# Designs tried in a protein design chat: VH-VL binders against UPF0735 ACT domain-containing protein LBUL_1260. Part 5

Target 1, 144 residues: UPF0735 ACT domain-containing protein LBUL_1260, of Lactobacillus delbrueckii subsp. bulgaricus (q049t6)
Amino acid sequence: MADYFYVHKKILPDYLEKVLEAREMLDSREAATVTEATERVGISRNTYYRYKDYVFRAKDPARGQQAVLSLLLADLPGALSAVLTCVTDHRASVLTISQAIPLASHASVLMSLDLAGLKGDINTLLADLKSLPFVKNLQLAGLE

## First folded at step 23 (VH-VL; from q1 with heavy chain Y103W)

Design s4
Fold by ESMFold2, look of step 23:
Parts: structure tokens; C-alpha cells; sequence
Structure s4 (fold): chain C 144 residues (1-144), chain A 119 residues (1-119), chain B 107 residues (1-107)
């Protein structure tokens, strides 16, 4: 097991934060390649590969880490995409999604979210999701 | 900075149609819903509908569903509202307004297009 | 359709006054209300949304309160640039609907 410490970033080389930024660009597909991501943040590919598996952002222990949402989604083009856009606008990440076969023009969706970067609180996200015309029966099924 | 620039004022006869344009600049056209809202002289605001450019999906106030058509041209980042079978009560300033998908309050508005319906 | 009944229709006030505008929904809409300011000949401008979130660049003298059916917009200390018409808007369900407006004018 790797031995990890919590340290203030002011004592670390500044390129470690850029490694995190590049990884986040790749994970979100904002950048398609390591070359693109590393050029955009201003580090070498070698620096990225050397450190990418050893540095992580700390999570705020006062915030929930994951949420599970249950909702009924209208069977319309792009309805799921709009839900995902709303989630990412609140800076939450979709970890998993499960969608049942649509019946009567609607489908059940279960979605788990990573809330580490959440803007504001979960109730604000739920309110915005509920305001979507194609979302019904929205419930917070779990918060961990 | 996002800008919404609408086409110029129109004078129309009853029974005709009008097509108002709204060109977006300074932001991503496809990730925002374009709403249309009208305001009769000295009156409040009335929501007509919206269109989502990436989907081509439009949702209408039932009051306008049979007469209004919302379209987009993604290549020019322009949204259009067409209203047919015009009557005098359709005289109003017509606004385009932007909302993020999922958020149906309007953070940017066009300057408005006066449509006057008279004989 | 959800009707938004706004009152008063107008208010005369002096610079420095506290102004309160109310908006009542015909059915429960939780907290899904936005508020707009409109000056003569101009398009509306968003002030408040999403459970009392102030839009960027809006002065902190603007605030709102309420949930369910009764909502208020408060201007704590009226400034010369605040003389305008104010509208509420619900976004709980379609069609989106607006209040009739409240004109705030200099006394």
C-alpha cells in the first residue's frame, strides 16, 4: 500500500497541481490525449506519467462523497444528456448510471454521483433537476 | 460575454406570419436553451416556448402550440421564432432569452423585436 | 397553469427606503422563483434565482424570501438606479409564468 500524507500544497512543487489539472481534463474528456492535456497546463508528458498515480485532491470531510438518485425520465431525444449537463453544471460527476427499458414513453434511471466538487449543496442540485420538464419522481435514494 | 442580437421591427397585416431571428455570440450555442418571451405594450411577460439547439427539441406554451414554430441554424448560431395567423393581440415586443439547460430562468436577453399587427 | 399574482402594482419611494414586493403563486412551487428588473425601453435583467441566489453583479441590497406560494423581493436601501419595474417568474412547471410587475418610482 502506498504511504500518503496530507500536506499544504504551498510546500509542494507547483507542477503537481498541473498534473492534477491534466488528469481531470483527460477524465472529463475535455482533452483527448495526454499530449493535448499536458501542453494546455504547461507540463511535460514525462512529468505527467511520473506523478499521475500518486497525487490526489483531498475531499472536504464535512461534505458527502456520493449520492444515489432515482428518477423517471421522458423518452425524448437528449433528455438524459440534459440531466447530465445539469449535474456537471453543479460540478458533480456521474459515477454510474443504469437506465431501464422505456415503458409508456418513460424510463427509470438510477444514477450515482461523486459530490466532492459540488457547487453548493445537494438540495440545490435536486431542485434544478426537478425543474427539468422531462424529469419525474426525482428522489435522493442514498447519500454516503 | 454572451450577446443576443435580434432582427429589426416588423409591421404585419392580420392573418400573416412573422419570423424573428436571434443571433447568439460570445458563448456556446448548443449547451443553452433559447427561450422566447413576449411583452404587449404596457403589459407583463408571456412565455412562448424554448428550443435546445443540440437536440432540435422544442417545447411550447400550449397557447401558442398551433401557431408558433421554433427553429435553429447551428451553423450561424441563430434561433428563429415564427408566429402564424397573426392578430392584433399579437402586437408585442418579442424577446429571445438564454437559459442553461436544466435552469429555466433567463440570464441573458436579446434587445427585443417589436412586431406590430395592424391593417 | 400557475398564476403569479404580484403586488403592489406600483410603489412610490425615496432613495434610502426599504421596498418590499410580493408575489403569490396559485399553487405550491417550492422555492422555484426568479426575479427580474426591467427599465423603460430595455429588456429584463435577472436579479435572483435558485433559492435566493443573487445573480453575478447584483448588489447585496437585493434579497428574497419565501417558499410554497408566498414570495417577497426586498430592496433594503433603495438607490437611484433601482427605479424600475420588477417581475417574478416561476419555473416549477410549464408553462413558465410571470407576475404582472411592480413599478418602483421616485416619490
Amino acid sequence: as target 1 above (144 residues)
Amino acid sequence: EVQLVQSGAEVKKPGSSVKVSCKASGGTFSTYAMHWVRQAPGQGLEWIGYIIPSWGYANYNQKFKDRATLTVDKSTSTAYMELSSLRSEDTAVYYCARGRIGWYYFDYWGQGTLVTVSS
Amino acid sequence: DIQMTQSPSSVSASVGDRVTITCKASQGISSWVAWYQQKPGKSPKLLIYKASSLQSGVPSRFSDSGSGTDFTLTISSLQPEDFATYFCQQYDSYPLTFGGGTKVEIK
Scores: ipSAE 0.006, ipTM 0.524, lowest interface PAE 11.4, mean pLDDT 81
Fold by OpenDDE, fold request of step 27:
Structure s4 (fold): chain C 144 residues (1-144), chain A 119 residues (1-119), chain B 107 residues (1-107)
Amino acid sequence: as target 1 above (144 residues)
Amino acid sequence: EVQLVQSGAEVKKPGSSVKVSCKASGGTFSTYAMHWVRQAPGQGLEWIGYIIPSWGYANYNQKFKDRATLTVDKSTSTAYMELSSLRSEDTAVYYCARGRIGWYYFDYWGQGTLVTVSS
Amino acid sequence: DIQMTQSPSSVSASVGDRVTITCKASQGISSWVAWYQQKPGKSPKLLIYKASSLQSGVPSRFSDSGSGTDFTLTISSLQPEDFATYFCQQYDSYPLTFGGGTKVEIK
């Protein structure tokens, strides 16, 4: 019988995803040791070793190396900087930035990202971007 | 091949300003960040700031925020660094260096521009 | 600001020697360290970035290691063309900062 089944992350404890993140940090050499990785993600070494061989990211055929984001930013100082910082924190790289003419104290921005070094998944990045006070709207316009 | 070609050496008096140019060729210009780094004689490297040509957004090292001005001319793929209120300690070789936005290492460098500040 | 303390400031070595250069960051910066080679009168040349990624054209005798605060550049077998000054650089956050440099000299 199959030993695996699919479940939505929302019904799982958060430490499972953290185990996955820790493993990814080690694989990418972002962390050199299990201790470093587990401390950074906020789980114990025991938790990591218990679950590291049982947690896998679902294969998503839609996941690509590049993403196009459509943002509506407040036309305020620091808005773009905050967005860039967030992108950088997720270790993505900006390929292109285009801005439309500001209208009603807002700036429409189209941004292409290289996700080759992305920490986590694109949804986490999008969630964090949406949480920024300067980001009034965000849409994933493309993924390849 | 990507090349960054900088303007020639400058000799300046204290209190004056200098503007160094960096022309990019052989690759994309607007989609990268152009950084500026200086190196005093026999010293290490010091980051000044960067500009994103496509956007015109610049970020500065706080040490230089009041004296450095980064600009670009997209039509000529040229970046500029202007440093005002020059002091003797500003004597250094100034480099432009290309970096990806969000990945702050430098894959291509200009040949450097010596700026000498002397009375 | 993140300080990068590089050591040693200079090292004398012979062709064929193993050379190690260390950089210590004032705070944890994961593995976001790049290494550069600079020869007299020339601009720095990128050697390694992005966690052991060699820049195109860089010999395999160059390698790096480390994560968190301690980083090491290693030249497994020093060649005549390797005598130069080497710099580390963190790109974890702004302002970007460099190590003080290590001059590799002929013994």
Scores: ipSAE 0.480, ipTM 0.755, lowest interface PAE 0.9, mean pLDDT 91
Fold by OpenDDE, fold request of step 27:
Structure s4 (fold): chain C 144 residues (1-144), chain A 119 residues (1-119), chain B 107 residues (1-107)
Amino acid sequence: as target 1 above (144 residues)
Amino acid sequence: EVQLVQSGAEVKKPGSSVKVSCKASGGTFSTYAMHWVRQAPGQGLEWIGYIIPSWGYANYNQKFKDRATLTVDKSTSTAYMELSSLRSEDTAVYYCARGRIGWYYFDYWGQGTLVTVSS
Amino acid sequence: DIQMTQSPSSVSASVGDRVTITCKASQGISSWVAWYQQKPGKSPKLLIYKASSLQSGVPSRFSDSGSGTDFTLTISSLQPEDFATYFCQQYDSYPLTFGGGTKVEIK
């Protein structure tokens, strides 16, 4: 039998999230001591020690973990590199990539991404990609 | 099962060049980046660069940018690392290592190729 | 470049011991750290590639912690097959860099 299950934090006491925050402060050394961490987040040391091993950050179950992007790129040097850089800057990982033979100075690219480690949200990534001068068209073909 | 098989040991003179091969099998090749990492005897690991086979795009450690050339033969699923102007300090075991595009930790490694540079 | 300062350089331990290896990054790198095990004459082997993300086949006695600049690999109970050299690696930014390694040897 599973010992863990997902619960929306709105139905949980707020000190659980504070315990998590305190732990994160300690892990990052933002706080030097448990006392400092717990005081900063507003919980007792006892509360921290009671729950610190039982709380974890979790991904939003409703958040898409994979995305498929359809891009039309100008057939220019550095175009693909720039796209890759943008994707990786957002901490997404490429699962699949296909590129059609350039036609009429444009290249069609189909790319699937793993968003498990995405920095920010998918919309920010898409916006940044669209801002690239050689990205002529970008469509989110799938999100799951 | 993913396997990376590298070419055999090399003995080179200073000033010469060496080209090491890395053949991938048992998994995807084109959707991953092939990295190259070296390890001098008794030393740590040093990243050289990577190439994305599907795009032919390569990115280099600035330290090696002028001497290292990464290439791939997609038809044979083989990656190549050429290092020119060899120095004694280049003596090391050279590894190819696979990494996901964008998340560059290395889940599979070649067996390594010893390159010895000596006069 | 991001320097990964790994400590200790070596540690002598016995089977069953708890072993802790630390890597300190020269700047904040979130949790983009991987850990590798390397045995003599062999290639590095991936252990953990993200906080609490064990590579398939890696025993649960291996764990990592930390974020920002300080990272720790822990072997809860050292086994005979665990005597090896361990490396941390950051993949936050280029160039990718490794720690100097920690040799875990038998006491």
Scores: ipSAE 0.320, ipTM 0.744, lowest interface PAE 1.2, mean pLDDT 91
Fold by ESMFold2, fold request of step 27:
Structure s4 (fold): chain C 144 residues (1-144), chain A 119 residues (1-119), chain B 107 residues (1-107)
Amino acid sequence: as target 1 above (144 residues)
Amino acid sequence: EVQLVQSGAEVKKPGSSVKVSCKASGGTFSTYAMHWVRQAPGQGLEWIGYIIPSWGYANYNQKFKDRATLTVDKSTSTAYMELSSLRSEDTAVYYCARGRIGWYYFDYWGQGTLVTVSS
Amino acid sequence: DIQMTQSPSSVSASVGDRVTITCKASQGISSWVAWYQQKPGKSPKLLIYKASSLQSGVPSRFSDSGSGTDFTLTISSLQPEDFATYFCQQYDSYPLTFGGGTKVEIK
């Protein structure tokens, strides 16, 4: 079993985030020495060495964010186009889209989005999509 | 099969309101839209709006948005259309309608409710 | 709003005649048109949806054609039960709108 917890940084002392920043400066060689990195972020060398091996970011910086949305779309011409316009207005990129043939007035739609360029919050995009009258059962089926 | 039965004819004075009912039987009520359409005597058809009982959402023709209210009672499978501030040009047969394949063209229609607005 | 201009307003015809009814949209609506028949004192009845799909139980003498803005309903050989009023309806966008109707009368 891992000896780590996943916690929101607001409940941690702010010097722990500075330990992470100093480590990142050393890894990117923006700082050449521990002394240089710790001075730039405003912590002691002792603080850095005490915590550097025990505190980590939850997110891999090299991984892009991707969302999968599931929704039912009314059989209204232009409904899919309106959904896609809403997505692009939020600066999300559509990676894939699958739409079943409409049955009983609705089509199921599954789409994956690249959120790297998202101009705001994913919850704002979801709220705007849910407000469209021809969209129902909108669910965030996954984040990756 | 789906059957839509509407309330009886009504006579109203200008400025009053009317509430027409549409009871659905023989099918799914809550998962599809119920539309309302009216027809003035000797005239064409005019779409008023729809309500989606499962979402509790109504969408209105802009012409009626300030005067029409669409509601449902799920326990009785009954949809309602209320039209306020009645005028003589509101004299029409009012239909509830639902689409057999989809809810944008209408395969199931109620028998119609004549609303007469006269002074 | 998309206006549906239907013509003629009425037509007099005999049993066996070919009758055509036209409906013109104020903007392109692809093929999103339905056609209805209405007999006096009755609710409208769906004839054709999604351009060329006949509703079940509708005789094959009914057909339609058109795309974009111009649409036609054709009754190839008029029968006594076909004397009625006919409406087109667009469902490309809200509000849903109908043509003014064409009354087909016995000559």
Scores: ipSAE 0.000, ipTM 0.473, lowest interface PAE 15.8, mean pLDDT 80
Fold by ESMFold2, fold request of step 27:
Structure s4 (fold): chain C 144 residues (1-144), chain A 119 residues (1-119), chain B 107 residues (1-107)
Amino acid sequence: as target 1 above (144 residues)
Amino acid sequence: EVQLVQSGAEVKKPGSSVKVSCKASGGTFSTYAMHWVRQAPGQGLEWIGYIIPSWGYANYNQKFKDRATLTVDKSTSTAYMELSSLRSEDTAVYYCARGRIGWYYFDYWGQGTLVTVSS
Amino acid sequence: DIQMTQSPSSVSASVGDRVTITCKASQGISSWVAWYQQKPGKSPKLLIYKASSLQSGVPSRFSDSGSGTDFTLTISSLQPEDFATYFCQQYDSYPLTFGGGTKVEIK
């Protein structure tokens, strides 16, 4: 996101990591309430609500480990399978696929990818996808 | 560097079949579509179809769909185009072709195989 | 099928001339056009793809322009080795189709 920086946690107040810990306890159901989670990690509810939407761990998808691609795919047998093979060969994982009804022999496809295991960079994957004969109008619709 | 070497010229009678080979070397064979294009004497280029070796999938120009058969032998990196029920209008130079980066424009062309169909 | 109408069918030109070849697609094909050069007895050679990218080793005197339906190949200053036949090809959809060709001949 435009307003975020990567910083070493040693220059940050200690309670920011505790905000993350409390949020994780709520997400995993280790704590049932914000009061319980914040008491366990040793911060106030006020501190939790002030920061909960602004701090993230470095491996979160918001740090560019997820991509959304938009493309037009020719209505040909094996076309989608070849796209998926290309993605898998680059060690990216498909999280979701949405395909519209074909219009004039092409279908609009929107897919989200997990890039955590990506070999190389996203631009190499995009170049290989763009080179497939049945892929048109490939664009990176989002990088999260 | 990819090289495409085709079989030699052939003279055929109307109603017979021809099978043209295209041996690829110097690159990856399985993941690139191999296209076939023909050129009648003094005429332009006409796309016949392609085959994707890794999937065995072939896509044909409708004009040739009932007479053309595209196959591959992955063990020898060789593509084949067979055209049956030959007519004199099938007299042409037949090319195999493929791209370096993409599958639909062609950096690499075979030398061409002249097929002459005459009585 | 997308028809590619190429003109002119032939051009007589001298070394140093500017030569312009056009292709018109029967429907919109964005920028998905490639151009080929073919010398007598030889297979076609790719010059330009994606309407903007020169193939490696192609002289800068070759350029193209256009999008949608109207496309142009230009040779800015014709050289002796440029006397050949030129073809456009659309790759927007199957079947892939080519223009009828333009023979560039010495005047």
Scores: ipSAE 0.007, ipTM 0.507, lowest interface PAE 11.8, mean pLDDT 81

Design s4
Fold by OpenDDE, look of step 23:
Structure s4 (fold): chain C 144 residues (1-144), chain A 119 residues (1-119), chain B 107 residues (1-107)
Amino acid sequence: as target 1 above (144 residues)
Amino acid sequence: EVQLVQSGAEVKKPGSSVKVSCKASGGTFSTYAMHWVRQAPGQGLEWIGYIIPSWGYANYNQKFKDRATLTVDKSTSTAYMELSSLRSEDTAVYYCARGRIGWYYFDYWGQGTLVTVSS
Amino acid sequence: DIQMTQSPSSVSASVGDRVTITCKASQGISSWVAWYQQKPGKSPKLLIYKASSLQSGVPSRFSDSGSGTDFTLTISSLQPEDFATYFCQQYDSYPLTFGGGTKVEIK
């Protein structure tokens, strides 16, 4: 039987994350001693030693790290640039991009994004992209 | 391996223009931005702007918006930076530097081009 | 513009020393800071980006920390090849800006 399960941090006591932070400080040598690390994060040494081997960073299983977007853009000056600006404002990084030859005053764009540094969630990014007047269609083609 | 090779040193008179080239090889030219950064002698680094080679879109530091022009030749994978109305304060080593689109730190740099502006 | 105030401007250290360089942003910039190493007559070299992500080939003795306005680059044990000038850079907003640099010199 599995010894682990995923829970949201908001339902956990604060000291668990602080234990993790203290450990990270020690691992990065930001803090030289357990005493220094625990004092900085505001927990006791006993608390640190009790939990340090049981708390870990984990990827959000509900959050993708890479997204593929299919966009239909009006063929207007600055349209693609505005899309890029929106993507970069959310701190996503473009991994790949392809643009088809404009047809009937529209251009099809396929791009893959690295979401490791994403501000907020993918839904917020999608919403903002859809709010752009020259974005005529937007589909999330993949999420990993 | 990604390599950025810049044009040679330039000596210019005040009021003239300079155009520096940066040829990219060993990587794709489509999924990153080419940035330009300069460094005056013994000084820090100053960002000039960037261009997305695949799109031709450029974004400039406001300080250089009226004097700097960034262009690319996709067929030769070469980026260009032209700076006009040169003044002595423009004397610096100019670098091209590659950055991922959306995360504008610079993972590869050209060797630099010294531009000297003197009467 | 976001100002990146880097300190100290220079530091004398010996091989094996722990070296700490600080960069203070004029406003909150989350963790959007990169660090570079530059040797005389050479181009800057990327060390760290994206909050503790080491560039390929960068030794583990280099690390960074901080968020908001205060950022730190640490060399845990200085090596002979580490004598150079180090720069921080923010990529939170335009224009992109750099710290003034810290020259790490041999004591």
Scores: ipSAE 0.196, ipTM 0.725, lowest interface PAE 1.8, mean pLDDT 91

